# VHH binders against Jerky protein homolog-like (JRKL), part 6

Target 1, 218 residues: Jerky protein homolog-like (JRKL), of Homo sapiens (Human) (q9y4a0r168to385)
Amino acid sequence: LQPEQIYNADETGLFWKCLPSRISVIKGKCTVPGHKSIEERVTIMCCANATGLHKLKLCVVGKAKKPRSFKSTDTLNLPVSYFSQKGAWMDLSIFRQWFDKIFVPQVREYLRSKGLQEKAVLLLDNSPTHPNENVLRSDDGQIFAKYLPPNVASLIQPSDQGVIATMKRNYRAGLLQNNLEEGNDLKSFWKKLTLLDALYEIAMAWNLVKPVTISRAW

## First folded at step 1 (VHH)

Design w4 (framework vhh_7w1s_2)
Fold by ESMFold2-Fast, scan of step 1:
Structure w4 (fold): chain B 218 residues (1-218), chain A 118 residues (1-118)
Amino acid sequence: as target 1 above (218 residues)
Amino acid sequence: QLQLVESGGGLVQAGGSMRLSCAASGRTFDYYMGWHRQAPGKQRELVAKISSGDTAYDDSVKGRFTISRDNTKNTVYLQMNSLKVEDTAVYYCAVYEDSWLGTSFDYWGQGTQVTVSS
């Protein structure tokens, strides 16, 4: 398989309404006035090929099926692939739905656009939220997942810390820039921040991760 | 260098209770944590999560399991009540490093076996 046909996916939690305070940083807790941190958390999954030239639309798992901030927005027009789960964490069902309905079709389209065989592997760690690998396979068997042993995964998969950390830094920088441009104090900005606002900001943050950052992580 | 050590597993009859403990060493315990489990032939699944005062549970254990933290002892607990045969699994504790932004789990315990007989 060529680098264009080799993909990796990594999950992370994002406390999207966490205030930038020294206490929050030191104690590993999000502080938002009047809110619990768990209510303001989503799970994000990043997926890209080894060249970094194909970055898939972010997968986001939130708590609510229809957040109030989505009231007039078609979910198909969101900047992310949105799923809901009570605890806002990835589960086996959501991962399988993402694989079948999003990953496989988008990889096929990308490879077809490049004149490559529609064959690809998704390299995953043995995360508890990932289904058995025998069910993560396209109907024709050409696009499939493989779980790497820990010893092998550490040698060839992109580091979570590098790519995901860069995306989160981009997210924080974007929020701070928007706060500065609006002329609001930090507290009033965070109070007004909606989940929809955060989804657009994290999608922008992901788009700003350069292909070379992803490819060098391999 | 966080090290996690689970304890408290074993054999229990259906309808019984069991408490699992996870002791953290090497650093101050300020992280987002979870308990995961893996049954034979299945992938691991998330059971419960805790972040400074906030908790979340998988629907299959909601109302039966309780996750809690003792910061003084650097220990996290999973209290399991009304156990069912299908709760039989190896249970793992896990810690997110830099949890105020959330990350994938960076540290895993060795796992502890819980067997629920009918």
Scores: ipSAE 0.006, ipTM 0.301, lowest interface PAE 9.2, mean pLDDT 75

Design w5 (framework vhh_7w1s_2)
Fold by ESMFold2-Fast, scan of step 1:
Parts: C-alpha cells; sequence; structure tokens
Structure w5 (fold): chain B 218 residues (1-218), chain A 117 residues (1-117)
C-alpha cells in the first residue's frame, strides 16, 4: 500500500469551554472554571492518511442528541460529523457507524480522485471503543482496520499527541483572536460561547494542521 | 481518589509462573486497563492491555502473558508464564481516562517482579 492508502485515527477529549490565558495559548492547556459540566465536554476523533494530504472531517461525540445551539442548523451542515452519546464518549456503535458511513466512503472517493486502487488500511491503537478488527471491514474487504501492536502504538503516541496538541493550540488561538476582534473581555466571551461556536472553531483548528505535521507523526 | 493497588509480585525462577493482581477502589469495566513495566535503566513500556472483550500484548510477551479482569471484584490480572530473566521489572497497573485516550490518568504504585536464572 502507498502512503495515501494508510490511515490513522485517534480520539481525544476536549473541554471546549475553558478560560484562555497567555500560558494556555503557548502550551495548549486550559483551566475549566468551577465544576466541570459533562455538556462542556466532547470526544473528538482525528483521522488522516500518512501523507497528511487527506484529513477527514472531524468526528465529534457530544451528550445531547439535538443541542439547543443547533436549533437553526441541520446536523448535515455542521463542520464536523456529529454523534450523540449519554456520556459524550466514543463507543463501539458510534465507531462502527463512523467507519461504515463516513470513513469508507470518503476514503474511496479520495483514492478514486488520485487514480489509486480503492484499497486502504486504518491503523488503530488499543481502545475500549474500537470494535473487533474483523468487524471493521468494507463489504468488498478492500478497506479494513488493523490494530497496532502495543510496542508500535507506544512509539506512535508521542507523535499523535503532537498532532492533537497542535489542533488544540490552534483552537485556543482562534478563540482568543475572535474575542480580541469583537472587543469583548475574555470572561464575557467564554460565558457566551456555545457548542456550535466551538465546533466551528475546532473544525478550523483541524484544517490549519499542516500536512507535514501529520506526515512527520508517522 | 481512585486507587489502584498491585499485588502478587516477588522472586521467581526462570521458566516459572506468577500472577499479578490490580485491585481498584471503584469500577473499571468500562475503562481501558493496562499493565506497564519498567526494567532497570529502561523506559516504561506497555506489555498488556484489556478493553471491552479485546486484549493486546507486546510481541515480547505474546503467548506467555494473559491479561484478564473480574468485573465483580474490580480487579485486573496479569498471568505470566514461562518467565525469562528479561521480564524482571517493576509492573504498573494503569487505567485510561475515557475523555483522553492518549495517556493513562491513574497509576498504581508498582510491584517488583524479579526473575532469577
Amino acid sequence: as target 1 above (218 residues)
Amino acid sequence: QLQLVESGGGLVQAGGSMRLSCAASGSTFSYDMGWHRQAPGKQRELVAKIYSDSTAYDDSVKGRFTISRDNTKNTVYLQMNSLKVEDTAVYYCARGEPFYWDSYDYWGQGTQVTVSS
């Protein structure tokens, strides 16, 4: 398989409503004011091929089936692939739905556009949310998942953290930039931030991650 | 406040067997549970992992080590067979936080396993 046919996906948690600071922007860290709300937490999954040239739309798992901030926006028009789960965690059912309905079709389209054989492997680490390897396979068997050995996963984890950390830094920087442009103080901005606002910002943050950052992670 | 307590370590002769236990102060059945080890002068490494009904092992221990859990006792086990001198290390039990998959958030204090030739 060519590098275009080799994909990797990793999950991370995001507390999308937290107080920004100069230190948070520099280090990608954030402080959540008061008690953490489950509604202010989401699971994000990043997926891209080994060249970094094909980044899939972010997969986001939130608690609410129909968040109030989504009232006027169809889920089809969101900048992310949104799923709901009671704890805002990725689970076996959501992962399989994402694989079958989003990953396989998008990978086929991309490979077809490049004149490559519609054959691909999705490399995954060990996670309680990932279905049995045999279940994650396209109808024709050409696109399938394979679990990384623990020793290989250990070597890859620092690089995966680098991609995710870069995305989170971009997210914080984007929120601070918008706040400064609107002339609001930081506290007022974060109080008014909605989940929909956060989804647009994190989608932009993911788009800003350069192909070379992703390819170097391999 | 989650506590993970390892037990079952000690001295064993090469070719022998040993079972490590990790007792949790709370439920772990819906979490990623792993056994890591750190040998003298080496970096800590993941040797066995259990998530849902699936298990994974480092190539150095495949066929020799088995990870399992007892959800009623909130305990995770590592059965180690055909032990080698190179398996000598401090073994750590760890729980993966479901909101952040790239690291383990809760760690035990470790239990020493020494395999003599």
Scores: ipSAE 0.000, ipTM 0.108, lowest interface PAE 16.6, mean pLDDT 75

Design w6 (framework vhh_7w1s_2)
Fold by ESMFold2-Fast, scan of step 1:
Formats: sequence, structure tokens, C-alpha cells
Structure w6 (fold): chain B 218 residues (1-218), chain A 119 residues (1-119)
Amino acid sequence: as target 1 above (218 residues)
Amino acid sequence: QLQLVESGGGLVQAGGSMRLSCAASGFIFSSYMGWHRQAPGKQRELVAKITTGGSAYDDSVKGRFTISRDNTKNTVYLQMNSLKVEDTAVYYCATFDYDSLEYPGWDYWGQGTQVTVSS
């Protein structure tokens, strides 16, 4: 398989409603006022090929099926692939739906656009939230998942953490920059921040991750 | 492959109202959207912007113009009230290039829509 045909996906949690400060951004941290709420947490899954040139739309799992900030918004019009789950965590059903309805079609389109055979492998860690690899296969068998052995998974996790850390840093910096541009104080900004706002900001943060940052993770 | 398409421009009498729309097609609708305008013989200027934290306006339009967005439709609007002859300009929708590191910035522009305010 060419590097364009080899994909990796990694999951992380995000407390999206936080109060950024210049000090927090410099330290790569973000403060969360008061009690941490499931309403203020999502699960994010990042997926890209080994070249870093194909980054898939982020998969985001939140608690509410239709958050108030979405109003009448169709989830298909969001900057991310949004799913809901009562604990805001990935589960077997959501992962399989993402694989079948999002990953496989988008990978086919990308490979076709590059004049490559529509064949790809998705490399995953052996997380309890991931379905058995036998069910993560396209109808024609050409696009499929493989789980990394436990000892091999540890070799790439530090690099994957670097990609996720970069994305989260971009997210926090973006929040701070938007607040400064608006001329609002930090408390007013925090009060106004909605989940929909956070989804647009994290999508931008993911887009800002350079191909070389992703390719070095391999 | 981000494309911005403006609509809603035209001729209006002074004191009237007009609403401009900007529809984004392509990958991601920006968290940083703005409306700029350029009058004949003048430099292009930012009149209103909307970000995740709220909106901001040029002093010349404060209280008269309102920027809003409908994320369902990937559309940003500029509601213009109490229009003046000096508001006559080509209005441009703009957004940030997600592949750029010069955030905030303006990299993608619509084709522009003419607004003419007659006395």
C-alpha cells in the first residue's frame, strides 16, 4: 500500500468550554471554571493518512442529540461529523457508523482523486470502544481496519499525542484570539461560548495542523 | 475549495433597509467571517465581523448594521438599516483560510455585490 492508503485514527476528550488566558495558552493549558460538566465535554477523533495530506473531517461525540446552540441546524451542515451519546464518549455503534458512512466513502473519493487504487488500511489501537476488526471492512473488502499489537501501539502513541496536543493548542489559541478581536473580557467571552462555536473552532484547529506534523507521527 | 457567494444587493432609497447574504460552499464554514466594502476611488474597509465570541462593527455603521450567521445554512448575513448615500459600495464577504497560519486574516473573498443608495 502507498502512504496515501494507510490511515490512523486517535481519540481524545476535550472540555470545550474553558477560560483561556495568555499564561494558560503559553503553558498549553486551559482553565475550566467550577464543576466540570459532561455538557462541557466532547470526544474528538482525528483521522489522517500517513502523508498527512488527507485529513478527514473531525468526528465529535457530544451528550445532546440537538444542543440548544444548534437550534434547527441539520448535523450534516456542521464543520464536523457529529454524533450524540449520553456520556459524550465513543461507543461501538458510533465507531462503526463513522467507519461505514464517513471513513470508507471519503477515503474512496480521495484515492480516486489521486488516481490510486481504492484500497486502504485503517490502523487502530485495541480500545474497548473500537469494534472487532472483522466488522470494520468495506463491502468489497478493499478498505479495512487492523488493530496494532499492544507493544507496537505504544511506538506511535507518543507521536499521535503530539498531533492531538498541537490541535488542542491551536484550539486554545484560537479562543483567546477571538476574544481579543472582539474586545470582550474573558468572563463575558466564556459566558457566550456555545458548543457550536467550539465545533467551528476545533475544526479550524485541526485544519491548522500541518501535513509534516502528521507524517512525522508515523 | 472554499467558495463564497454574495446575494441581496441592489438599489435602495436613503433611509431604507437591505439584507445581504453570503453562502459558503466547500469544506468548513469559518469561525471568523466578515463583511468588507469598497466605494469608488476608496480603499476596501472592514465594516462588520463575526467570530465565535461575538460581533464587531466599524464606527460608521454601529447601530445601523447587524451581522449574524446561520450555521445550518453555512450563511452569514449583513442587515443594513437606515442606509445613507455614503453606504454605496461593492460589499464583499470574506473568511479565513484554514490552511494559513496568519490567523486572524482574510484569504477567501466573494465576488462582491453592489449596493447603491439613492437620495
Scores: ipSAE 0.000, ipTM 0.095, lowest interface PAE 20.1, mean pLDDT 75

Design w7 (framework vhh_7w1s_2)
Fold by ESMFold2-Fast, scan of step 1:
Structure w7 (fold): chain B 218 residues (1-218), chain A 120 residues (1-120)
Amino acid sequence: as target 1 above (218 residues)
Amino acid sequence: QLQLVESGGGLVQAGGSMRLSCAASGLTFSDYMGWHRQAPGKQRELVAKIGSSGTAYDDSVKGRFTISRDNTKNTVYLQMNSLKVEDTAVYYCAADTWEYGLSTPEYDYWGQGTQVTVSS
């Protein structure tokens, strides 16, 4: 398999309504919001190929099936692939749905666009939220998942946090930039921030992660 | 995948000193790391927190405990001086991917804990 055909996916938690405490900005000070804001958590999964040139649409798991901020928006038109689970955690069912409905079709389209065989492997760690590898396989058997042994995973992915940390840094910077552009103080911006706003911001943050940042993590 | 491994706990006499270490491996260093403790029959509480913007301490340990970090080793330390019997607890290392205030500490990763026992 070529590097374009080798993918990796990593999960992380995000408290999407938490401001950084360190701000050296001319206009502003930032503090952590009150207790209620800490309850707003999602799970994010990032997936890309070894070249870093194909980044899949982020997978996001939130608590609400139909968040109020989504009322005017078709979930199919979101900047992320949104799933709901009562604890906002990835589970076996959601992972399998993402693999079948998002990963396999998007990988086929990308490889076809590059003139490559529609064959790929998704390398995963031994997370309990990942289904048995035998069920993570396309109908034709050409696109499939493979679990990395613990010792191999630690050697191949020593800097997974580098990619995720870069995305989260981009997310925080984007929130601050939007606050400055709107002319609101930090408190009023914070009070108005919705899950939908956060989803657009994290999607932009992921898009800003450069291919070289991803390829260096392999 | 982030792993936190604590070391340096044990038995010490009141008035003594002890240093705890927490090594982060598998992923790069988090923006914020901290030490929490849980005494028998009590809830887990923040002891000290360190981030790029500085340090913060629980009032009960101010002036006695010092938190520091070595970014090259991905290790955070808790230097404990003038130890009291009431400092006896299991000490947990924690790491987050976000900057939190002392009133709302939340962490993505926790260590297994290390026992500190202060005898009178």
Scores: ipSAE 0.000, ipTM 0.105, lowest interface PAE 17.4, mean pLDDT 74

Design w8 (framework vhh_7w1s_2)
Fold by ESMFold2-Fast, scan of step 1:
Structure w8 (fold): chain B 218 residues (1-218), chain A 116 residues (1-116)
Amino acid sequence: as target 1 above (218 residues)
Amino acid sequence: QLQLVESGGGLVQAGGSMRLSCAASGFTFDSYMGWHRQAPGKQRELVAKISWGGTAYDDSVKGRFTISRDNTKNTVYLQMNSLKVEDTAVYYCAKLYDSEGYFDYWGQGTQVTVSS
């Protein structure tokens, strides 16, 4: 398979109202007033090919099925692929739905646009939220998931210099820019920030991750 | 079916020691693990974390607490020495997916009460 046909997906949690302090990374503290509760947490999944030139629309799992901030917004018009789960955690059903409804169709469209064979592999770790390998396969068998060997999986960990850390850094920078542009104090900014606002900011943060950052992670 | 089961909490006198254990199941023990605590009236804080790159501690516990793990037993430990009344909190074991210390999975917690 060509690098364009090799994909990787990684999951992370995000407290979307929380801006981590640079002074104490280990403390996980916020510079913005807020609660580190499940109501202010989402799960983000990033997926891209080995070249970094194809970044899939972010998958986001939140708690509410129809958040108030979405109002009349069709979920298809969101800047992310949104799913709901009581704990805002990825689960087997959501992962399979994302694979079948989002990953496979978007990968086919991308490869078709590049004149490449519609064949791809999705490399995954052995996370409990990932379905059995035999279930993650397109109807024609050409697009499928494969689990990373234990010796390779142990070397692929999220880090401050990794793709996920870069995206989260971009998200925090975007929130700070919005706060400055609005002229609000931190308390007013925190109260005004909605989940919909956060979804637009995280989508922008993902778009700002450079292809070279992704390709270097391989 | 990721499970984290904490044990070893209880009542201890100031200046004493206590060891917390966390048994992990349902995942490969090759990622970041940590200990969080939440005291009455305060937000949860990450006090210690461990990864293949080493260990890190919050300044409030540095030199008093030690995090370690046994990969063969899939268990993480928090050794707490020179305990202070202000260390009273519910302690949570957590699997960390990123280096910022935001938790994706954590256990039910274990109460540690330090009396004067």
Scores: ipSAE 0.000, ipTM 0.127, lowest interface PAE 16.5, mean pLDDT 74

Design z1 (framework vhh_7z1x_3)
Fold by ESMFold2-Fast, scan of step 1:
Structure z1 (fold): chain B 218 residues (1-218), chain A 121 residues (1-121)
Amino acid sequence: as target 1 above (218 residues)
Amino acid sequence: QVQLVETGGGLVQPGGSLRLSCTASGFTFSSYAMNWVRQAPGKGLEWLSGISGSGGSTSYADSVKGRFTISRDNAKNTLYLQMNSLQPDDTAVYFCARDYYGSESWYFDYWGQGTQVTVSS
């Protein structure tokens, strides 16, 4: 397989909205535990090929199926592939839906656009949220997932300075830049920040991760 | 009450150096990652550097890597930014910002008032 046909996906959590008033009361925590904390948390999954030249649309798992901030926005028109789960965590069903409906079609289109065989492998860790590898396979068997043993997976996982850390850094910078360009003070910005705003900012943060940053992580 | 106070700004010539300090109070300083952010005249905020609560890991924006060094003294509740090889483009108000230190959090909840750095002849 060429590096264009080898993919990896990594999951991380994001507390996208932590208001200063809540943080000042809670030592060592961003939000008060419970339903409100879940609404302010999402799971993000980043997926890219070994060259870093194909970055898939981010997968985001939030609590609400249609958050109020989405309003009239169709989920299909979001800058991310959005799924809902009551705890805002990835689960077996969502991972399989993402694989079948997002990963396989987007990989085929990319490889076809490059004149490459529509064959690819998705390298995954043994997370409890990942389905058994025998069910993560395209109908023609050409695109499939393979789980790495823990010791092997650790050799290719991003460090703190790697892909996930770079994306989170870009997200922070993008939010701050957007806030000041709108002329808002920081406190009013956090009060007005919606999940939709956060989704656009994290999508931009992902797009800013350079191909060489991704390729170096392999 | 959480407070962050920046000091050390001023006028410096191109090629010069400055050391910024941020004194923190009202929270357990060592439990929080800290960041430096700047705003140039007429521009948005630019994140420059971050440091973990223990000081064991640091990160830098490409624009300042190799020229700026972030550090902290947890016993003194103080964050530092050593700025070397300053250029006119480094002219900005510099803010320290508290990042939430935890496995699932990465944004800034408290900011200082900022300190002005001007790089000019």
Scores: ipSAE 0.000, ipTM 0.134, lowest interface PAE 14.4, mean pLDDT 74

Design z10 (framework vhh_7z1x_3)
Fold by ESMFold2-Fast, scan of step 1:
Structure z10 (fold): chain B 218 residues (1-218), chain A 121 residues (1-121)
Amino acid sequence: as target 1 above (218 residues)
Amino acid sequence: QVQLVETGGGLVQPGGSLRLSCTASGFTVSDYYMNWVRQAPGKGLEWLSGISGGGSDTSYADSVKGRFTISRDNAKNTLYLQMNSLQPDDTAVYFCARYSEDTWFGEYDYWGQGTQVTVSS
C-alpha cells in the first residue's frame, strides 16, 4: 500500500469550557468537577493518511442530540461530523457508523481523485470502543481496519505523537484570538462560550495542523 | 519553584474592610491572568475577580462588584484584593490563583494555600 492508502484514527477528550466556579481544589492542584464537566466534555476523533495530505472531517461525540447552541443549524452543516451519546464517549455503534458512512466513502473519493486503487487500511489501537476488525470492512473488502498491539500502537499512531497536542494548542490559540477581537476579558469570554463556538474552533484547529506534522509522526 | 502565599485574612465585623495580599515567587504576576477565588464553608469554589497580565483590565463577579477591588504591585510581585462593605456571606477561605495557557486547555495551574476571612457579629 502507498502512504496515501494508510490511515490512522485516534480519540481524545476535550474539556472545551472551564470556569473557576466549577473547579475543585486539591492542595497545589485544581480539578474540574466531574458532574459539571460532562456537559462541557466531548470526544474528538482525528483521522488522516500517512502523508498528512488527507485529513478527514473531525468526528465529535457530545452528550446532547441537539445542543441549545445548535438551534437553527442542521447537523450536516456543522464543521464536524457530530454524534451524540449520553456520556459523550465513543461507542461501538458510533464507531461503526463513522467507519461505514464517513471513513469508507471519503477514502474512496480521495484515492480516486489521486488515481490510486480504492484500497486502504485503517490502523487502530485496541480500544474497547472499537468494533471487531472483521466488522470494519467495506463491502468489497478493499478498505478495512487492523488493530495494533499496544507496544506498536504507541510508536506509530500519529495522534499519540503530538498531533493531538498540536490541535489542542491551535484550539486554545483560536479561542484567545476571538476573545481579543471581541474586547472581552478572559473570564467573560469563557462564560459566553457555546458548544457551537467550540466546534468551529476545533475544526479550524484541526485544519491548521500541517501535513508535515502528521507525516513526521509515522 | 512556583509559590503563591495569601495573607491579610482574619475576623472582621459586618460593614468592615480587609485587604488581602498574594505574594508570588518563581514567576512574574504581570505575565499571567491572576485571580481571586473563595470557598465558603460547605460550598464549592466561587470566582471573584481577575486582572489581566499585559494590562490593567479587571473583572468582577456580580456578588462583589462595587465592593471589592483587585490590583497588583509589579515591583513587589504581589496581587491584592481590597474588600469593603463586608457581609456575613463573605465568610470563606480566599485563594489567589494563576491562569495559564501552558496546557492544551486554559486552566488554573497554581493556587495559594488560602487565607480565612470571617465576617461575624
Scores: ipSAE 0.000, ipTM 0.124, lowest interface PAE 12.6, mean pLDDT 75

Design z11 (framework vhh_7z1x_3)
Fold by ESMFold2-Fast, scan of step 1:
Structure z11 (fold): chain B 218 residues (1-218), chain A 124 residues (1-124)
Amino acid sequence: as target 1 above (218 residues)
Amino acid sequence: QVQLVETGGGLVQPGGSLRLSCTASGFTFSSYAMNWVRQAPGKGLEWLSGISYSGGSTSYADSVKGRFTISRDNAKNTLYLQMNSLQPDDTAVYFCARSPEDYWELLTSGFDYWGQGTQVTVSS
């Protein structure tokens, strides 16, 4: 398989809203007491091919089927592929839906556009949220998932603080820049931040991750 | 080397009680907020409860509020979850998890260390 045909997906949590009033200093270090902001968590999944030139739209799992901040916004027009789960955590059903409805069609279209065989592998770790690899396969068998052994997964996964860390740094920088442009202090900005705002910001942060950052993580 | 070890899981009848413990090592336990998270068979992770570094503030998911109590003993480097009025749908693997020290890491990474989990089964 060519590098264009080799994909990896990693999950991470995002506590997208936190009030500065919840930050406490302990022995000169900052920490968050009570963790009420944990209730506003989402799960984000990043997926890209080994060249870094094909980044899939972020997969986001939130709590509500249609969050209040979305209002009349069509979920098809969101900057992310949005799913809901009561705890905002990835589960076997959502992962399989993402694989079948999003990953396989988008990978097939990308490879066709490059004149490559519509054959690809999705490399995954053995996370409890990932279905059995036998069910993660396209109808023609050409696009399929493969689980990496634990010692190999740590060498290949972009979550080695490269790709995920870069995206999160971009997210922080974007929030700070937005706050400066609006003339708000950080506390006022966080108070007004909605889930929809966070989804646009994290999508922009993902888009800013350079192909070389992704390709070097392999 | 950060380690979190859960104990206290087991089989319990509906309406029963169980107390989970999580022993921490490799870091200054009293400087970090701690959490309990569970995963039911075939389901995703569900955050249940959080406690501040001092134990002065706690928070709970609606599904367990009033039935579960989180607490900690900083002298023993131990986190607890007292579970009362257990129901069959409380059957899950229960994990303890540490919150990051940095504000931005909490917002972007979630929990930075997890235990291996302990199985709780609620059935007759």
Scores: ipSAE 0.000, ipTM 0.158, lowest interface PAE 16.8, mean pLDDT 75

Design z12 (framework vhh_7z1x_3)
Fold by ESMFold2-Fast, scan of step 1:
Structure z12 (fold): chain B 218 residues (1-218), chain A 125 residues (1-125)
Amino acid sequence: as target 1 above (218 residues)
Amino acid sequence: QVQLVETGGGLVQPGGSLRLSCTASGFTFSDYAMNWVRQAPGKGLEWLSGISSSGDSTSYADSVKGRFTISRDNAKNTLYLQMNSLQPDDTAVYFCAREYTVEYSGDTYVYFDYWGQGTQVTVSS
């Protein structure tokens, strides 16, 4: 398989409503107020090919099926692929839905656009919430998932913590820049920040991750 | 279809003994490490004991060391927990769980991907 046909996906939690500061952006720290932390958390999954040139639309799992901030916005018009789950955690059902409805079609379209064979492998860690690799296959068997053995994973870490850390830094920096640009005080900005605003910001943060950052993670 | 079924629970007097069994099906039992976990009434899950795929290595929580013994019979696809010197505080639902490990940056992470339905152990006062 060519590097364009080899993909990796990795999950992370994000407290999307936190108070950034220049120091917290540098140190990767974030302050989440009180008992609202669970309602202000989402799970994000990043997926890209080994060249870093194909980054899939972010997968985001939130708590609410239709958050109030979405209003008249169709989920199909969101900058991310949005799913809902009671605890805002990735589960077997959502992972399989993402694989079948989003990953396989988007990878197929990308490879077709490059004149490459519509064949790809998705390399995953062996997280207990991920479906068995035998069920993560396209109908024609050409696009499929494979779990890395523990010993191989220690040598090869596609889409490692560096990629996710870079995206989270971009997110926090973007929120701080928007606050400064609007001239609002920090408390008023965060009080008005909605999940929809955060989804646009994290999509921008993902888009700003350079292909070389992703390719070097392999 | 992976399935784990616990048996052997019941009522026992303090100081008594019970042996729990967990029968595995739907996977190659000898390829996986196995664990016992319990949940007492109104409390969270407590890990008790683990055994390697070969049966050569075992580990125990401090609360059960010296009283409980984990073992397995790979030919019968069965995991065991021998419980001796039972105390009222051992009253719980006991689960067997299948394990796999992930190595990352020199650390070992353990996961439990399949669980049995549990078997009730009651140690009467």
Scores: ipSAE 0.000, ipTM 0.096, lowest interface PAE 19.7, mean pLDDT 75

Design z2 (framework vhh_7z1x_3)
Fold by ESMFold2-Fast, scan of step 1:
Structure z2 (fold): chain B 218 residues (1-218), chain A 121 residues (1-121)
Amino acid sequence: as target 1 above (218 residues)
Amino acid sequence: QVQLVETGGGLVQPGGSLRLSCTASGFTFDDYAMNWVRQAPGKGLEWLSGISWNSGSISYADSVKGRFTISRDNAKNTLYLQMNSLQPDDTAVYFCAKDIEYWGTSYFDYWGQGTQVTVSS
C-alpha cells in the first residue's frame, strides 16, 4: 500500500468550555477545574493518512443527542461527525458506526479522487474502545483495520502526540482570538460559548494542522 | 487505596542519564493519563511531561523537551521518565501524578512520594 492508503486514528478528550491552561503548580498546589459537568467535555478522534494530505472530518462524542445549540442546525451539515454517549466517551458501538458510516465512505471518495485503488488499512493501537479487527472491514474486504504490533505502535503513537497537541493549541488560539475580536472579557465570552461554537472552532483547529506535522508523526 | 511509588533517583554527573519509574496500584492504570512533576530546592512545583492512557498524546515542558522522554507500560502499571543530558538545574524531587481523566488534562488527584535526583560534579 501507498502512504495515501495507510491511515491512523487517535482519541483525545477536550473540555471545550474550560479554556485549557497548562499547569504551573505553585507551592505544592494543583490547578483543578471547579466545574465538573460532562456537558463541557467531549471526546475527539483524529484520523489522517500517512501523507497528511487526507484528514478525515473529526469524530466528536458528546453527552447530548441533540444539544440545545444545535436547534437550527442540520446535524448532517456539522463540521464534525457527531455522536452521543451518556459519558461522552468513545465505545465499541460508536467506533464501529464511525468506521462503517464515515471512515470507509470518505476513504473511498478520497482514493477515487486521486486515481488510486480503493484499498486502505486503518492502523490502530490495542485500545479497549476498538472493536475486534475482524469486524472492522468493508463489504468488499478492501478497506480494513489492523492492530499495530507492539514495536510499530511504539514507533507511531508517541509521535501522534504532536498532532493532537498542535490541534489543541490551535483551538486555544482560536478561542482567544475570537474573545479579542468581540471585545468581551474572558468571563462574558465563556458564558456565551456554545457546544456548536466549540465544534466549529475545533474543526478549524484540526484543519490548521499542516500535512507535514502529520506525515512526520509517521 | 491509590498508591504511586517512584524509583530510580540518585546522584548523577552533569551530562549523565537516569531513568525514573513509577509503579501504580489501587486504580485501573490504563484508564488515566499520567504526569511527571518536579520540585527543586526552595522552588515551587514544575510540571514536566504528561502521557495519555494509551500513549497517543504526549506533551513536554519547554525546559525538558528534547532531553526527557515519558513512556508507560500498561501491562506493568508502570510510568517511566528517561532523563538525558542532565544539568545541575535538574536537581529536584521528582513526582509522578495521576490525571483525573484518560487524556492529558494536566489536572491531578493523586501524587507519589517523590524520588530525589541530584545532578552535581
Scores: ipSAE 0.000, ipTM 0.127, lowest interface PAE 14.5, mean pLDDT 76

